# Ledger of designs, part 7: VH-VL binders against q91z69r481to671

Target 1, 191 residues: q91z69r481to671
Amino acid sequence: GRRNSHARHQDSGQVIPLIVESCIRFINLYGLQHQGIFRVSGSQVEVNDIKNSFERGENPLSDEQSNHDINSVAGVLKLYFRGLENPLFPKERFTDLISCIRIDNLYERALHIRKLLLTLPRSVLIVMRYLFAFLNHLSQYSDENMMDPYNLAICFGPTLMPVPEIQDQVSCQAHVNEIVKTIIIHHETIF

## First folded at step 23 (VH-VL)

Design z4
Fold by ESMFold2, last read:
Structure z4 (fold): chain C 191 residues (1-191), chain A 122 residues (1-122), chain B 107 residues (1-107)
Amino acid sequence: as target 1 above (191 residues)
Amino acid sequence: QVQLVQSGAEVKKPGASVKVSCKASGYTFTSYWMNWVRQAPGQGLEWMGDIYPGSGNTQYDKKFQGRVTMTRDTSISTAYMELSRLRSDDTAVYYCARDEWDLQGSYGMDVWGQGTTVTVSS
Amino acid sequence: DIQMTQSPSFLSASVGDRVTITCRASQGIRDYLAWYQQKPEKAPKRLIYAASTLQSGVPSRFSGSGSGTEFTLTISSLQPEDFATYYCQQYKSWPYTFGQGTKLEIK
């Protein structure tokens, strides 16, 4: 697989990619109450500018930079995950993951999802844990930002767990949304 | 081609309700938010609310909260808007309009239905 | 709610003129601004989104500019078919809100 080009310091093992950490830090500081985060598309110019800055080895989202549009920062995060050679949720696990929808008890469902995810490389699990802890935290502000776990799953889920081309796109997408929602809600049980 | 086709004109008395339909074709109905917008005679445009057809989840402008219900039937790719306790100032053309959407997000309303005239009169 | 105000409310111009319609938001909306054209008895048609991105199939004489609170729709050479009412609309926050409209009459 590809090495993360934005990693800073790999002193104690595996590192959250700088672009992911920076976007999430920025949103935690300035964007938890932002209406429609991940639903409304940010400026393509600003998204590209931020992305290009990270590619040049810069960090345009440092603590002193407070005027970026939250939708654009969310867009950068989406673009990062969409650009992975292998999706965050590997296609090889797709059928097993969506089959967990058959489990009615949500705690039992979470445990089965955990079992499936534990087969993934530790580096992937570290990024998943970081991302889903953030998405859960963000959803706690849904009265203001309008992004409950289901809305976040609709808007980010297709990027994180793409439906394979051979599968029925409509029915599988509904299942993906439900599984991603479950992971957001029960992230402490799963990771 | 993406198309939204709405039900025909309606005449209602004050106190009644009206249900306008919007049939979608040419795209995956369940994957795009659907808005409802109205326009009173000689007036501007007023957003009423939206629905995500994949889930049925809705949000309504506070002006219409308690009187409007937005639903859908995914088996026939049709969205509905029902407005109750009608009064004369509800006389308007009612439009459905789809949010443009891709993996990066929403870009506002790109496709509109032809409109449904609702007249509320004694 | 974000209030959108257009000026002028009415505009009369000759074929070939350069026409400018302005739209002001009550608070910053960055570039989350669309322009619509509406002809009598027809649904609105989107001309521009993201303040300046021209909708596919819209003639290049239409252009949009601005950001923040001030926005402009420009028609560089007015044509007879441009007779219509024009609306700006913000989509930064819900509820979506529209300007009151600018009715453009060709002399």
Scores: ipSAE 0.779, ipTM 0.886, lowest interface PAE 1.1, mean pLDDT 91
Fold by OpenDDE, fold request of step 24:
Structure z4 (fold): chain C 191 residues (1-191), chain A 122 residues (1-122), chain B 107 residues (1-107)
Amino acid sequence: as target 1 above (191 residues)
Amino acid sequence: QVQLVQSGAEVKKPGASVKVSCKASGYTFTSYWMNWVRQAPGQGLEWMGDIYPGSGNTQYDKKFQGRVTMTRDTSISTAYMELSRLRSDDTAVYYCARDEWDLQGSYGMDVWGQGTTVTVSS
Amino acid sequence: DIQMTQSPSFLSASVGDRVTITCRASQGIRDYLAWYQQKPEKAPKRLIYAASTLQSGVPSRFSGSGSGTEFTLTISSLQPEDFATYYCQQYKSWPYTFGQGTKLEIK
């Protein structure tokens, strides 16, 4: 994955990074019903412009009159998580997390996932809770945006929980998506 | 090399069903959306739907809803498109086409199968 | 559904000519547009995506421009192998939709 060394500068003093909060806020206001959100790539130019603006300490998404493409804003959000030095789901928890796929009962699976995630730093958990609450909320509009929990998991899974190089990419990716899906659906139980 | 290889030509009677296969190679089959597009003789291109092979999730154009079924066999990296209750106007070349995909999202169809001719005639 | 309209439907030109094909979307699609080339009895080949990004391996004489509702495909200097049918396609929303095509024939 592409790592951005400047990601930490955006998060200084914030419980939720400004870029994350702003993107999610923007999408909540204007993009909940946007078809294919997070699936269709945004404008690369616009994504970079928005990202660069945040890196300059600006908030290009604060203006309600902004005409930013929803897909671009979504792209910025994903790009942020891709750029983390350590993925949101730490590599150290990867094997344990994907092992939860063996639990057939989804509620029980969620409880096991919860147990694993609660071992993570508070700062990470806060961001996770915020993100997955948003994704769950977004999925409630799946009739309009065509993005059910699994589709969202497809879009976010590789970014949030990248498969380590030593692992089988093919088999593990499906499991990652399933785990992320489970978290989206059961975010209240997990967090 | 990314490649999509489709099954051979089919001739069907009205009311019958046809199932076209698309074997993928050169990439992770389960991680890319697969589209189906058809083209009637001398006509343009018509999107039918897509499938995510990793889960089997599908989207169909409303025109084909109820008649089309897209499936996949991940063990052999093969996508299938079945069209039922065939009629003469279903005569077309059917294509599978992969969406270009990375961590940022889809960039549209980049690789196409060679096409499968389906002829519906009495 | 988003309607895609190409113009012209037919175009005659000579080798070396500059050719422009236009595509109009019924609603704003930003730059979520691709151009395809199709030769007889062959599958479509993507030339341009994101309205203006050249597909790898495609000659630089091909270029795309536009955003929103108006798009153009330009061939700066036609080569013999460029005579084919061209299609635009939006992939902003489902269903994906194509233009009706532009057949480029040798004059």
Scores: ipSAE 0.574, ipTM 0.849, lowest interface PAE 1.0, mean pLDDT 93
Fold by OpenDDE, last read:
Structure z4 (fold): chain C 191 residues (1-191), chain A 122 residues (1-122), chain B 107 residues (1-107)
Amino acid sequence: as target 1 above (191 residues)
Amino acid sequence: QVQLVQSGAEVKKPGASVKVSCKASGYTFTSYWMNWVRQAPGQGLEWMGDIYPGSGNTQYDKKFQGRVTMTRDTSISTAYMELSRLRSDDTAVYYCARDEWDLQGSYGMDVWGQGTTVTVSS
Amino acid sequence: DIQMTQSPSFLSASVGDRVTITCRASQGIRDYLAWYQQKPEKAPKRLIYAASTLQSGVPSRFSGSGSGTEFTLTISSLQPEDFATYYCQQYKSWPYTFGQGTKLEIK
C-alpha cells in the first residue's frame, strides 16, 4: 500500500488527530455492531471525499445526521494510518516486537510489548492507546460484528506495523497479526 | 498468475462425508480469505462459508453449521472443505473462490476454482 | 440475510442487441455488489465489482450501475459469446448472497 506523503500525523494543537478521533467517535456511535467492520472495503469515492474534507480542515463526521457508510468511515481510519510517512509502529521496533511472539504466555508477552512501546514518543503512545482501546471495545461486540481481536488484527496489522521489505513477508505478517491481536486484548496492560 | 485448482469429482452415499481440496498458486495463500460456494444442478449459487488461511479462522453459513468444516494446509497452499452427513440435496458443484483483498478490505470474490462435482446418491 | 432478486430470470436477445439485467437487494448494500457470468459447466467469472468497476480483461461492452438497492448490468452490444447465465452478488455482509440468475439465450 502506497503511503500518502501529504498525510499529517497530528492536527495542530490536538493530542489525537481529528480524523482519528472523528472516525472512532462515529464508529462508536453507529458502527460497533456493524458486521464485517474493517474487513469489507468502503466506497472508494466516499472514503476519498471524507479524507479530502479532513484535509481541508473540515469535519465531515461531526453531523449526527450524516449518512456516511460505516465501512467508508472505517476505510478512512485505515487509510489515515496507511498514509502515514512513518507507520504507527516504527520499523525500528519491528524486530523486537516480532521477537515477542516467542513468549507463549500472552500476559507476559504483553508486558514485553509494553516495555518496547513505552520507548516511543508520547504523541505516538497517545494515539496507540486511543486506537487500541477502541479496537478492544469494538472486539467486545464480536458476536454481532463478527470481528474478534484476531480479525481486527488481520485488518490493521499490515497498516500499523508494515513488514520491512527485507523481511519474509509471509511469516512476518502472521507474527504481526499476532502481536496486534495481543495488543488489542491486553491494551490496558500495555498502555 | 493467480489460480485455484480443485480436486476431482466425488460420488458419495447419503450419510457419508466428502472433502474437497483447493490448491492455490500465484499469490500469498495465507493473506486472502477463501470462500466456498456451491451450485446444485440447474440452480443458483450458494455461499457456504469462508476461511482465513493465515489463522484458520472460519465463518459458516448457518445452513451448514455443524456439517461443514473448512481447513487449510499452508505448507502446500491448499484449502479444504469437508461436508458431512451428506444428503441427496447436497449434490452440487462446489467452488472455492478467493476474496480480492488489500489493506482497505475485501472487494468480493475475484478468482474461482474450476469446481468439484459432488454427487450424493444411494 | 440479504435477499438478491434478479430480473428477468430469462431473457432472449439477438446479437447486437442492448441487454439490461437488474438486481434488487432487500436492503441497502451501497456498492458492495458484483456481477458474474457463468457458462455451462464452467465456474462463474466476475465481470463487475463495486457495482460499476469492470474486472480486468472484461470487454468494455459490459457495464454496471446502481447503488443502494437497485443495480443494473448492461451489455451494450451483445456478442455470441455473451449468451450465458448472469448472477449478481452482495458482499456487504455475511452470508454472501446471490441473485437467482438471469439466463440470456439467443433469440
Scores: ipSAE 0.594, ipTM 0.854, lowest interface PAE 1.0, mean pLDDT 93
Fold by ESMFold2, fold request of step 24:
Structure z4 (fold): chain C 191 residues (1-191), chain A 122 residues (1-122), chain B 107 residues (1-107)
Amino acid sequence: as target 1 above (191 residues)
Amino acid sequence: QVQLVQSGAEVKKPGASVKVSCKASGYTFTSYWMNWVRQAPGQGLEWMGDIYPGSGNTQYDKKFQGRVTMTRDTSISTAYMELSRLRSDDTAVYYCARDEWDLQGSYGMDVWGQGTTVTVSS
Amino acid sequence: DIQMTQSPSFLSASVGDRVTITCRASQGIRDYLAWYQQKPEKAPKRLIYAASTLQSGVPSRFSGSGSGTEFTLTISSLQPEDFATYYCQQYKSWPYTFGQGTKLEIK
């Protein structure tokens, strides 16, 4: 008399949010060569329409006849991470992560970043691994899309790792960009 | 509120170089791409290239590649454009123009400097 | 490079007239188009971006429409201060490129 009355959450859920997975899959299929992806802003109307569809439980990016602007899909992904109650890179880890900039050797820096990130919840690390693998892959098309790891860090880094209010915004932003660039380049070592 | 103020007019001989400055105020200089655009007398507008002041990274239109250098000094919020080996057809007004930018991305050029007239004559 | 072509090159009109200027792109640029107004010896001023979004502070008599390869700037009732040269510009890809301009003059 207990059939289907108790479902374990791990049996019915997914770890990567559907909106994140859908945006990344769409860009992998149609947008790797798109010039200025993440740099050029897409239509506000289209970004909001896609976001609202996901909030209604729909997936507008799975449509066989979908012809969404790549800049708008990239904008949805940015909007998702900007809207998180807690940033992907937690503010309480900010000082420790920024201090890794003092390590000049990028591979050694990556190992230290890994050590810091291993203290984060597994669910956060899985999303990070998925996102940064994608950003690395996208950067391999930089001769066509103009988006090398540094440009991607400029355009997405402030959303992923916001500078805390009490810190010097200008100086810290440059360091955030460098750390995010390091993670894009060395994602296999870090995750 | 956002303002771009450029250096004064220049008169140069063919073969010389010119360096135009563009001082930004009213926004975070290092967070917005800066473009350079020129306009020859009686002609239209021509994009020359851009720089990201936060990194110093540049890209140039192929027409100017090898003759143009764009730089910046973040301590005084100033962008620079230097054009070398000047010719008479480089006579133009040179503008700096900021890309509009927010966390969603860029929206094209929204604010322009007043322009710097460069005259190249023998 | 994406070539932008404006029509007409010159337009003579009276105060109060409705004026239209067209711009064609050599390939699809979706809505990544801006319109600029330039008065003699002044820097260009952006009127419209995203093909139809009016820049803050620009009078509502200016409007833009179109997508893909064909775009229109409309001035619904021409005012004395509107006599200027108008440029379209694509920002879909680099290099940014401009139309050749439309000079609007008083009849």
Scores: ipSAE 0.718, ipTM 0.862, lowest interface PAE 1.4, mean pLDDT 90

Design z5
Fold by OpenDDE, last read:
Structure z5 (fold): chain C 191 residues (1-191), chain A 122 residues (1-122), chain B 107 residues (1-107)
Amino acid sequence: as target 1 above (191 residues)
Amino acid sequence: QVQLVQSGAEVKKPGASVKVSCKASGYTFTSYWMNWVRQAPGQGLEWMGDIYPGSGNTQYDRKFQGRVTMTRDTSISTAYMELSRLRSDDTAVYYCARDEWDLTGSYGMDVWGQGTTVTVSS
Amino acid sequence: DIQMTQSPSFLSASVGDRVTITCRASQGIRDYLAWYQQKPEKAPKRLIYAASTLQSGVPSRFSGSGSGTEFTLTISSLQPEDFATYYCQQYKSWPYTFGQGTKLEIK
């Protein structure tokens, strides 16, 4: 995936990058009930156009009358996180986070995850809190958009928490999805 | 090499059930949506539903709701499609087909099983 | 449900001909469209996805175009192995739906 070289510039002045805030705001306004959101890829052309616009310091999603495809906007959001130099969930916490899968009780699992995540920089936690609050909210419309917490975790898991190369990709991916699902469901407890 | 290998042909009576298997290899079975598509003789393609093997989540076309059950065994990378209360018009070739899936999303069905012929006759 | 309508249902052509198949969606599907080729007694094979992206390994004589509700599959110079049935499919919304197919036969 292409690294987002402009992520650092956006992070210098805002706690939440403009691209993240703008995409999430747009989806909250127009895409909460959109079937298959984040599952179906957006238009490659449109995704690139939106991305490039943000990279130029513009906000192509600021217009209330924007006719951008929701899937494209969703694609831009995922692309942002995928393009981070350091994944949102750092590799150093991967093993510990995955180990939380052993905890059967989801609430207890969430508490353990919380302990692990609270060791991260405040800036990262703020973005996580914002993202997972959104994902939780989005999942509340699963009857319409067909995206329950696990489906969302499927879409975001690899991007937010990449499996290190030294780990078993097959076994760990399922665990990653479960962890992300848990965070979506218990975001208020965790953050 | 990514492959989907389906079970053999089935002959059933009306009212019976049929369960078709689809064994996946060459990729992470639990990370790709698996579709089931059927084709009646001389007819077009008809989407039946899909399953995400990682969770077991399913979506069915309403035409088959109540009669179709899609399951999976992750230990052997195998998907199953069971169709109950069979009718003559269920006679078709049944395909499993993987959705191409990457970090950006889905792009349609890139790999297909060889098909399973199901014949329903009195 | 989104209905996909192909035209024509049957097409006769000769080797070397330029062939165009059209697919129309009942509602806008952006570029969430795939084209498949199916030969007799074989499973479908994906040729194009995202309306215009050529599947790896598919000859360059195949091309897809369109967005929204109108789509086309073009074979620039028909080869003997291209005589088959072609299907379009939308994957914008569930249920996934296919066109009725276009049978391309030798003239």
Scores: ipSAE 0.280, ipTM 0.765, lowest interface PAE 1.9, mean pLDDT 92
Fold by OpenDDE, look of step 23:
Structure z5 (fold): chain C 191 residues (1-191), chain A 122 residues (1-122), chain B 107 residues (1-107)
Amino acid sequence: as target 1 above (191 residues)
Amino acid sequence: QVQLVQSGAEVKKPGASVKVSCKASGYTFTSYWMNWVRQAPGQGLEWMGDIYPGSGNTQYDRKFQGRVTMTRDTSISTAYMELSRLRSDDTAVYYCARDEWDLTGSYGMDVWGQGTTVTVSS
Amino acid sequence: DIQMTQSPSFLSASVGDRVTITCRASQGIRDYLAWYQQKPEKAPKRLIYAASTLQSGVPSRFSGSGSGTEFTLTISSLQPEDFATYYCQQYKSWPYTFGQGTKLEIK
């Protein structure tokens, strides 16, 4: 299959990792209206090539005439977060974050989520703010790309906020998706 | 073992509605998109739409927009497809099919239900 | 919508034959293509996904190739159980679309 089990080390030398910035920039330029972005699998070969290039300290996405497949670039971005030694949403905050699902009003939920996330390191918050601003922006093109906040949350939930093994995977995954959706929608309130 | 089991054959009159069920087992029902595909007698396969059981989010082919409703009951891992205002050309075998999914994306329909025959006749 | 065109629509072959079915997409779909086998009164079965990845449990005599707009399904040595209808399907964009099918019959 196309499943990638490789883990990546988080680059602490940059406020926003080059791979994250480059992928998001590329998608902003060429992929905002791409139907099914982050849902459709990219080319495994191309994804690996791009990933390996970044691992070598290169930026394969810097060329404006790049012909890289948007789905492959999107795949690289997801795989980056998936491969982090520590997930973007640390498991120490998992239970508290999931508990926010009990708050029915989305704005109130967002405020509660904000309180929890403010306890995280600044470096993590900067990346979160950057990512979720992008995801929100991307969702504004849902009429074209068919990726509303729900669909994007489905794609990123497991990647950004993995369900700990000791938790019920079925029920918690649904809650993770709802939390991520809330953050996408209310990113300005939260960050 | 991953399995999809659909409801039995239906006979309907024009103008009526039909609701087909698809019970999933052997996997996390809420974490995979569920497609609905139909096949008229002697014809090819036609995608109707899909649903993500975890959220209830749906996508329909424009051809069926306004007539088809896809729902799910997560408590019993069952997806439903309802087609209204039936006509003779809706006669077909209707399939539910799981879209294989992981963090890298979709890979097509890896598991299919056995199909439900819907006959529309006056 | 992306149109998928299979060729031929009908194919007669004998056991042991090498068989090739082609699928053309109206626009580039990279490798976002699956092949399905359907036997009479049975549900389709996925054989290949990502244009060339063999489904677990499918015999190695089946293979897929191609990228972009042209794709092929090959059966290296046809077996009696391989007589069926085959469909290609793109999943690059919605709506998902299938080829019209290729019926493989015994000569």
Scores: ipSAE 0.393, ipTM 0.815, lowest interface PAE 1.6, mean pLDDT 92
Fold by ESMFold2, fold request of step 24:
Order: C-alpha cells, then structure tokens, then sequence
Structure z5 (fold): chain C 191 residues (1-191), chain A 122 residues (1-122), chain B 107 residues (1-107)
C-alpha cells in the first residue's frame, strides 16, 4: 500500500519515526554528557548526509562504531521536526497552550497543558511523549552537558511550537519557551 | 544592523565593584546568548561567562564564580556584568559578545561590543 | 578546560607574503574552532568559524583548515591592513578558550 515518512506500515498508528527513534537512541548511548547538545551547531554537511541516508531507507546511526558528532545527530533531530508539514505542536492549539503561562503553580499548569494535549491524535501524543521523556532525561545531566530544561526549550522550542504568522513573534517566543520548559520538567504528569 | 554599545571607562580601587553595561540593537535581544570576555593589557582574551537574556540564566567560568554577576534588563535591551572585590589584576578591557544563533544552533561569538576599560589601582 | 596554543607568538612579513598561523588544542575539538582578528584598540572580529568557514565580508585571502587538534589560518597574499593580532578560539565546550595570540607585523 500507501506509504508516508512517519510510518513503517500503513496500518500502524503507534510508530515512532525511525529517524526520531534512531537519533534519540544514539544520543542516549553516546551524548548525554556532551556539552551544548542542541545549542552548538553540528556540521550541516554531516546533518544533511545523515538525513539523506534515512530518506533512502538506511540507518547510518545503527552501527555502534559510528563516528557521528553528537551535535550533528542533534541537528538531524531538529531538522526532522523543523521539516514537518504540520508542527509537532499544532498552530491551532497555540493560543490555548501559551495562555497556560498565566497559571503560576507549575503543577496546575502541567495539568492544564495535559488537558489541551489529550485532544490531539494519539500518534502525535506518542511522539511527544517519546521526545519529552528524552529531553527530560537529557536535562538530568545538565551539570555536565550545560543543557537544563530552560536551555533545551530555548534551543528546541521554536522548532516544536512555531509562533503563527498572525501572532507577535517576539512577545510570544518567550511564552513558547516557558511552556516547552514546563512540558520537559513535568512530562510524566502531562503524558 | 546588529550593534553592541558598552558603557564608558571606569577607574576603581581594589575591593570595589564595577558594573559594565552592553546595549544591544538591530536584533531580538532576548533570543541570543550574550558572553562577557576580558583582555588584560598586552594579553589575550579570557571568557568570563554568558547569560541568556530571555530567561536570565547564567553560567560562569570557575575563575570568576562568586565574584561575577551577569544580569540584563530586557525593557532596554541591555546586558550587565558586575565584578566585585576588584584586584589590580582585574585591570582589563571588558567586552560583551553575542553568540551567533539560528534554528540550526550556535557557531560561537559573531558580534562584539567596543569594549569597556576598567582600571583597578590605588 | 581545553587549552589552545598558537604559534608563532610574533611574526613579521612583507606585503604579498603567504602567512600561516598554527593553533593546537589540548584535546580533540573536531571543527569547533574560530579565528579572530584584533587591531590595536579595537574589538576582535571573527574571520572564520567551523575551522574553515569564512565569515561573510571577510576577504577570500583568508582561509582556515584543520580538525581535531591542529588548525591553520592562512593569509594567501598579505595586505597592509592585515597587520593585527590573531586569536584562535575553541567553542566545543565551556569555558570558551583562546590561544595566546599571534601578533603579525608588516615589514
């Protein structure tokens, strides 16, 4: 049958895209202590080479002796989410999500975010859960990698939850970063 | 036109503090890390730390931990570096320098302020 | 911390010469290296990042090469405006660290 870039089989609704799964596993194995991961740019040549290999149906990250730079693997993951036709956090939910910053109690804020996210397709929520569990785990190494939840939100937030064109870009970007930080910290409550 | 404009020269006595300002223009101040780097007379460059103006998060080189405080005022797009308990060997030119930033990440410092001379002498 | 060592510390050359400055890192930094030019009483200006990528607006006579622990800045045909002090800087890890500088003087 019919294929798409996010599923191995047409009838499976539970699939994490191979490129996402592979990047995250590679970073979990080799990159948790890597300083500035997601903040420092990798080689754009290497990033594109890895991405193109996945598009050809290959997995250049499956070999344990891979020499890939951690910043380049992180760049592939960012490039994947930046390239989605529809952002991971849909623009239709943008206003409601950023409004949650008005809730000062972080636990209550997390519960409101959960309520909003539960309306999303299950396949999207599964990818979110996988990604944010990883980002939380990565942030636990922040004394070594310098990437606490705030820094990860700064570096990944604009890609995951782009500010819609109708909204003021500057004032909304800080709100996006705060919401993404909240989701990283409280991912178990939210997902 | 991205520009960083720093406050004027300072003369201080040992034991005092100094606060240097760095006003940003031509870009979204809150979206780029700001570094502070110093250069003693006739010597090389020494990174002191950085701040993310959007959050206020900082990190400092161990050499300055406990003496340096980096802050910002986002309403006037201005970063600050305060160095306390000054010694004569803190005499230097102090620079602010912005990290280059886009969705792919950072490639280090791309824009520098003109520098602020701080002289510490009795 | 990653230590950066430049050589030579001082260099005198004539207009038109090919000039080479070397930078060594105390541990592998892949291509996370920048080169800066600093003229007297001025702020540093970035010439090169990612070891070999020329900053926009920098003359093409400047080039960078190397990876890992050894890096080179080359000026293919020295011009009078090129006398300055040159610094390498790693940005692989925090703290950022700089070489001690190479002062290039025109003969």
Amino acid sequence: as target 1 above (191 residues)
Amino acid sequence: QVQLVQSGAEVKKPGASVKVSCKASGYTFTSYWMNWVRQAPGQGLEWMGDIYPGSGNTQYDRKFQGRVTMTRDTSISTAYMELSRLRSDDTAVYYCARDEWDLTGSYGMDVWGQGTTVTVSS
Amino acid sequence: DIQMTQSPSFLSASVGDRVTITCRASQGIRDYLAWYQQKPEKAPKRLIYAASTLQSGVPSRFSGSGSGTEFTLTISSLQPEDFATYYCQQYKSWPYTFGQGTKLEIK
Scores: ipSAE 0.663, ipTM 0.844, lowest interface PAE 1.9, mean pLDDT 90
Fold by ESMFold2, look of step 23:
Structure z5 (fold): chain C 191 residues (1-191), chain A 122 residues (1-122), chain B 107 residues (1-107)
Amino acid sequence: as target 1 above (191 residues)
Amino acid sequence: QVQLVQSGAEVKKPGASVKVSCKASGYTFTSYWMNWVRQAPGQGLEWMGDIYPGSGNTQYDRKFQGRVTMTRDTSISTAYMELSRLRSDDTAVYYCARDEWDLTGSYGMDVWGQGTTVTVSS
Amino acid sequence: DIQMTQSPSFLSASVGDRVTITCRASQGIRDYLAWYQQKPEKAPKRLIYAASTLQSGVPSRFSGSGSGTEFTLTISSLQPEDFATYYCQQYKSWPYTFGQGTKLEIK
C-alpha cells in the first residue's frame, strides 16, 4: 500500500480530505462531551500549528495521547471549510437552498433539500454526508456538550454557506442557520 | 459604539417577579449570545444563564432553573430576564453581558450593561 | 461546577508598586480564564482573556499568566485609577464561575 493512499479516504473511489477526517475522528474519540465545542474559540496559535502540520504532510492528531484542545481541533475544521475557494454549499445554489424554508413540512423540506444537493459533484456530497453525520452524532450529546443542532448551525453555518455579498446579510443568515439545522437533524433523509 | 442599556432600579416584595430589560445598540443583536450575571451587595459575581437572541435558545444555571426566564424582542434589540418567586437573597445588581463572537468562536463576555438594582424587601 | 479561588481577598498597595493577584481553579481549565476590573457602582470591565491576552484599550501595565489551575494578574506599576476589585473568571464550561474577588486598596 502507498503512503499517499493511506492519507486519503478511498473506500469508494471518493476521498475525504485527511484534515477533515482526522479532526472528526479526534473529536469522536475525545470531544463528544466537550462543552461548547464549535462555540468557544480555541487557541489560534494551536489552530495554525495543527493546520501547518497537515500542510507539511504530517498528521498531528493521529493516535497521540491527547494534549490538543478540543476547541482548537474544532477550529481547524472550521478553518478548513472557511478556506475553501468555493464554499461547501456553492454560492450559485444559495437562493434555491434558502428558499426551502418556505416548505413548512419538515420531511418535505428535507426531500426538497436532497433534490437540490444531488445536483452537486459527488466529491462534495461525500464530504457533506461525512460532516453532517458527525454533526448529528455530536448533537446527540447536547445534554453534556451544550451543542444542539440549533447551536451547531449558528456556529458552523456561516462558514459552510456564506451569504453572498449582494444579499441582506442579517436576514439571510437566519435562513442559512435554519437550513443547516434542518440538514443536521434530517441528514439520513437528505444523504 | 457597542452599548447595553438596562432598565431602572426596582423594589419588590418577596414572592413577586421582576423583569429586567437590556437594550443593545451598535452591533447585530441577533448574532451574539447574551449573558445575565448578578451581584449581591458586597458579594462577587454569579452567572445566571444566557440566550441567543437570533433563535431564542436559552440555558440556565441549575440554581435558577424553574425561576428564571430569559427572552428577547428582536424588533427593538432588547433582551429580558425575569426572576420569579423572589426572596430577600435575590437582592442584587443584575447585569446583561454580551459574548464576544466571530467566525473563530466566542471569547467570553466583552461588553456589560450598567446594571439594574433589584431590592427585595418586605 | 469549577470553583475559582482568589488570593489575597484584600491587598493594600501604593502608587508605583508592582502587585500580583492569584487565582486557582478547582480543575484544569487550560487558558480559558478572564480577568475583570470593577470599580464601585460600575459594571465589570474585562482586562484579559485567554489567560494572557490583553483586551484592546487596556494599559500594558496589566498582564496575565498561567495555565491549567494557577493564574496570575500583574500590575507592573500601580496607578491611582487601578484601585478597584479584581475578579478572575473561567469560561471553560458552564456555568461560568468567578473568583470571590480581590479588593485592591490604597495603603
Scores: ipSAE 0.632, ipTM 0.841, lowest interface PAE 2.1, mean pLDDT 90

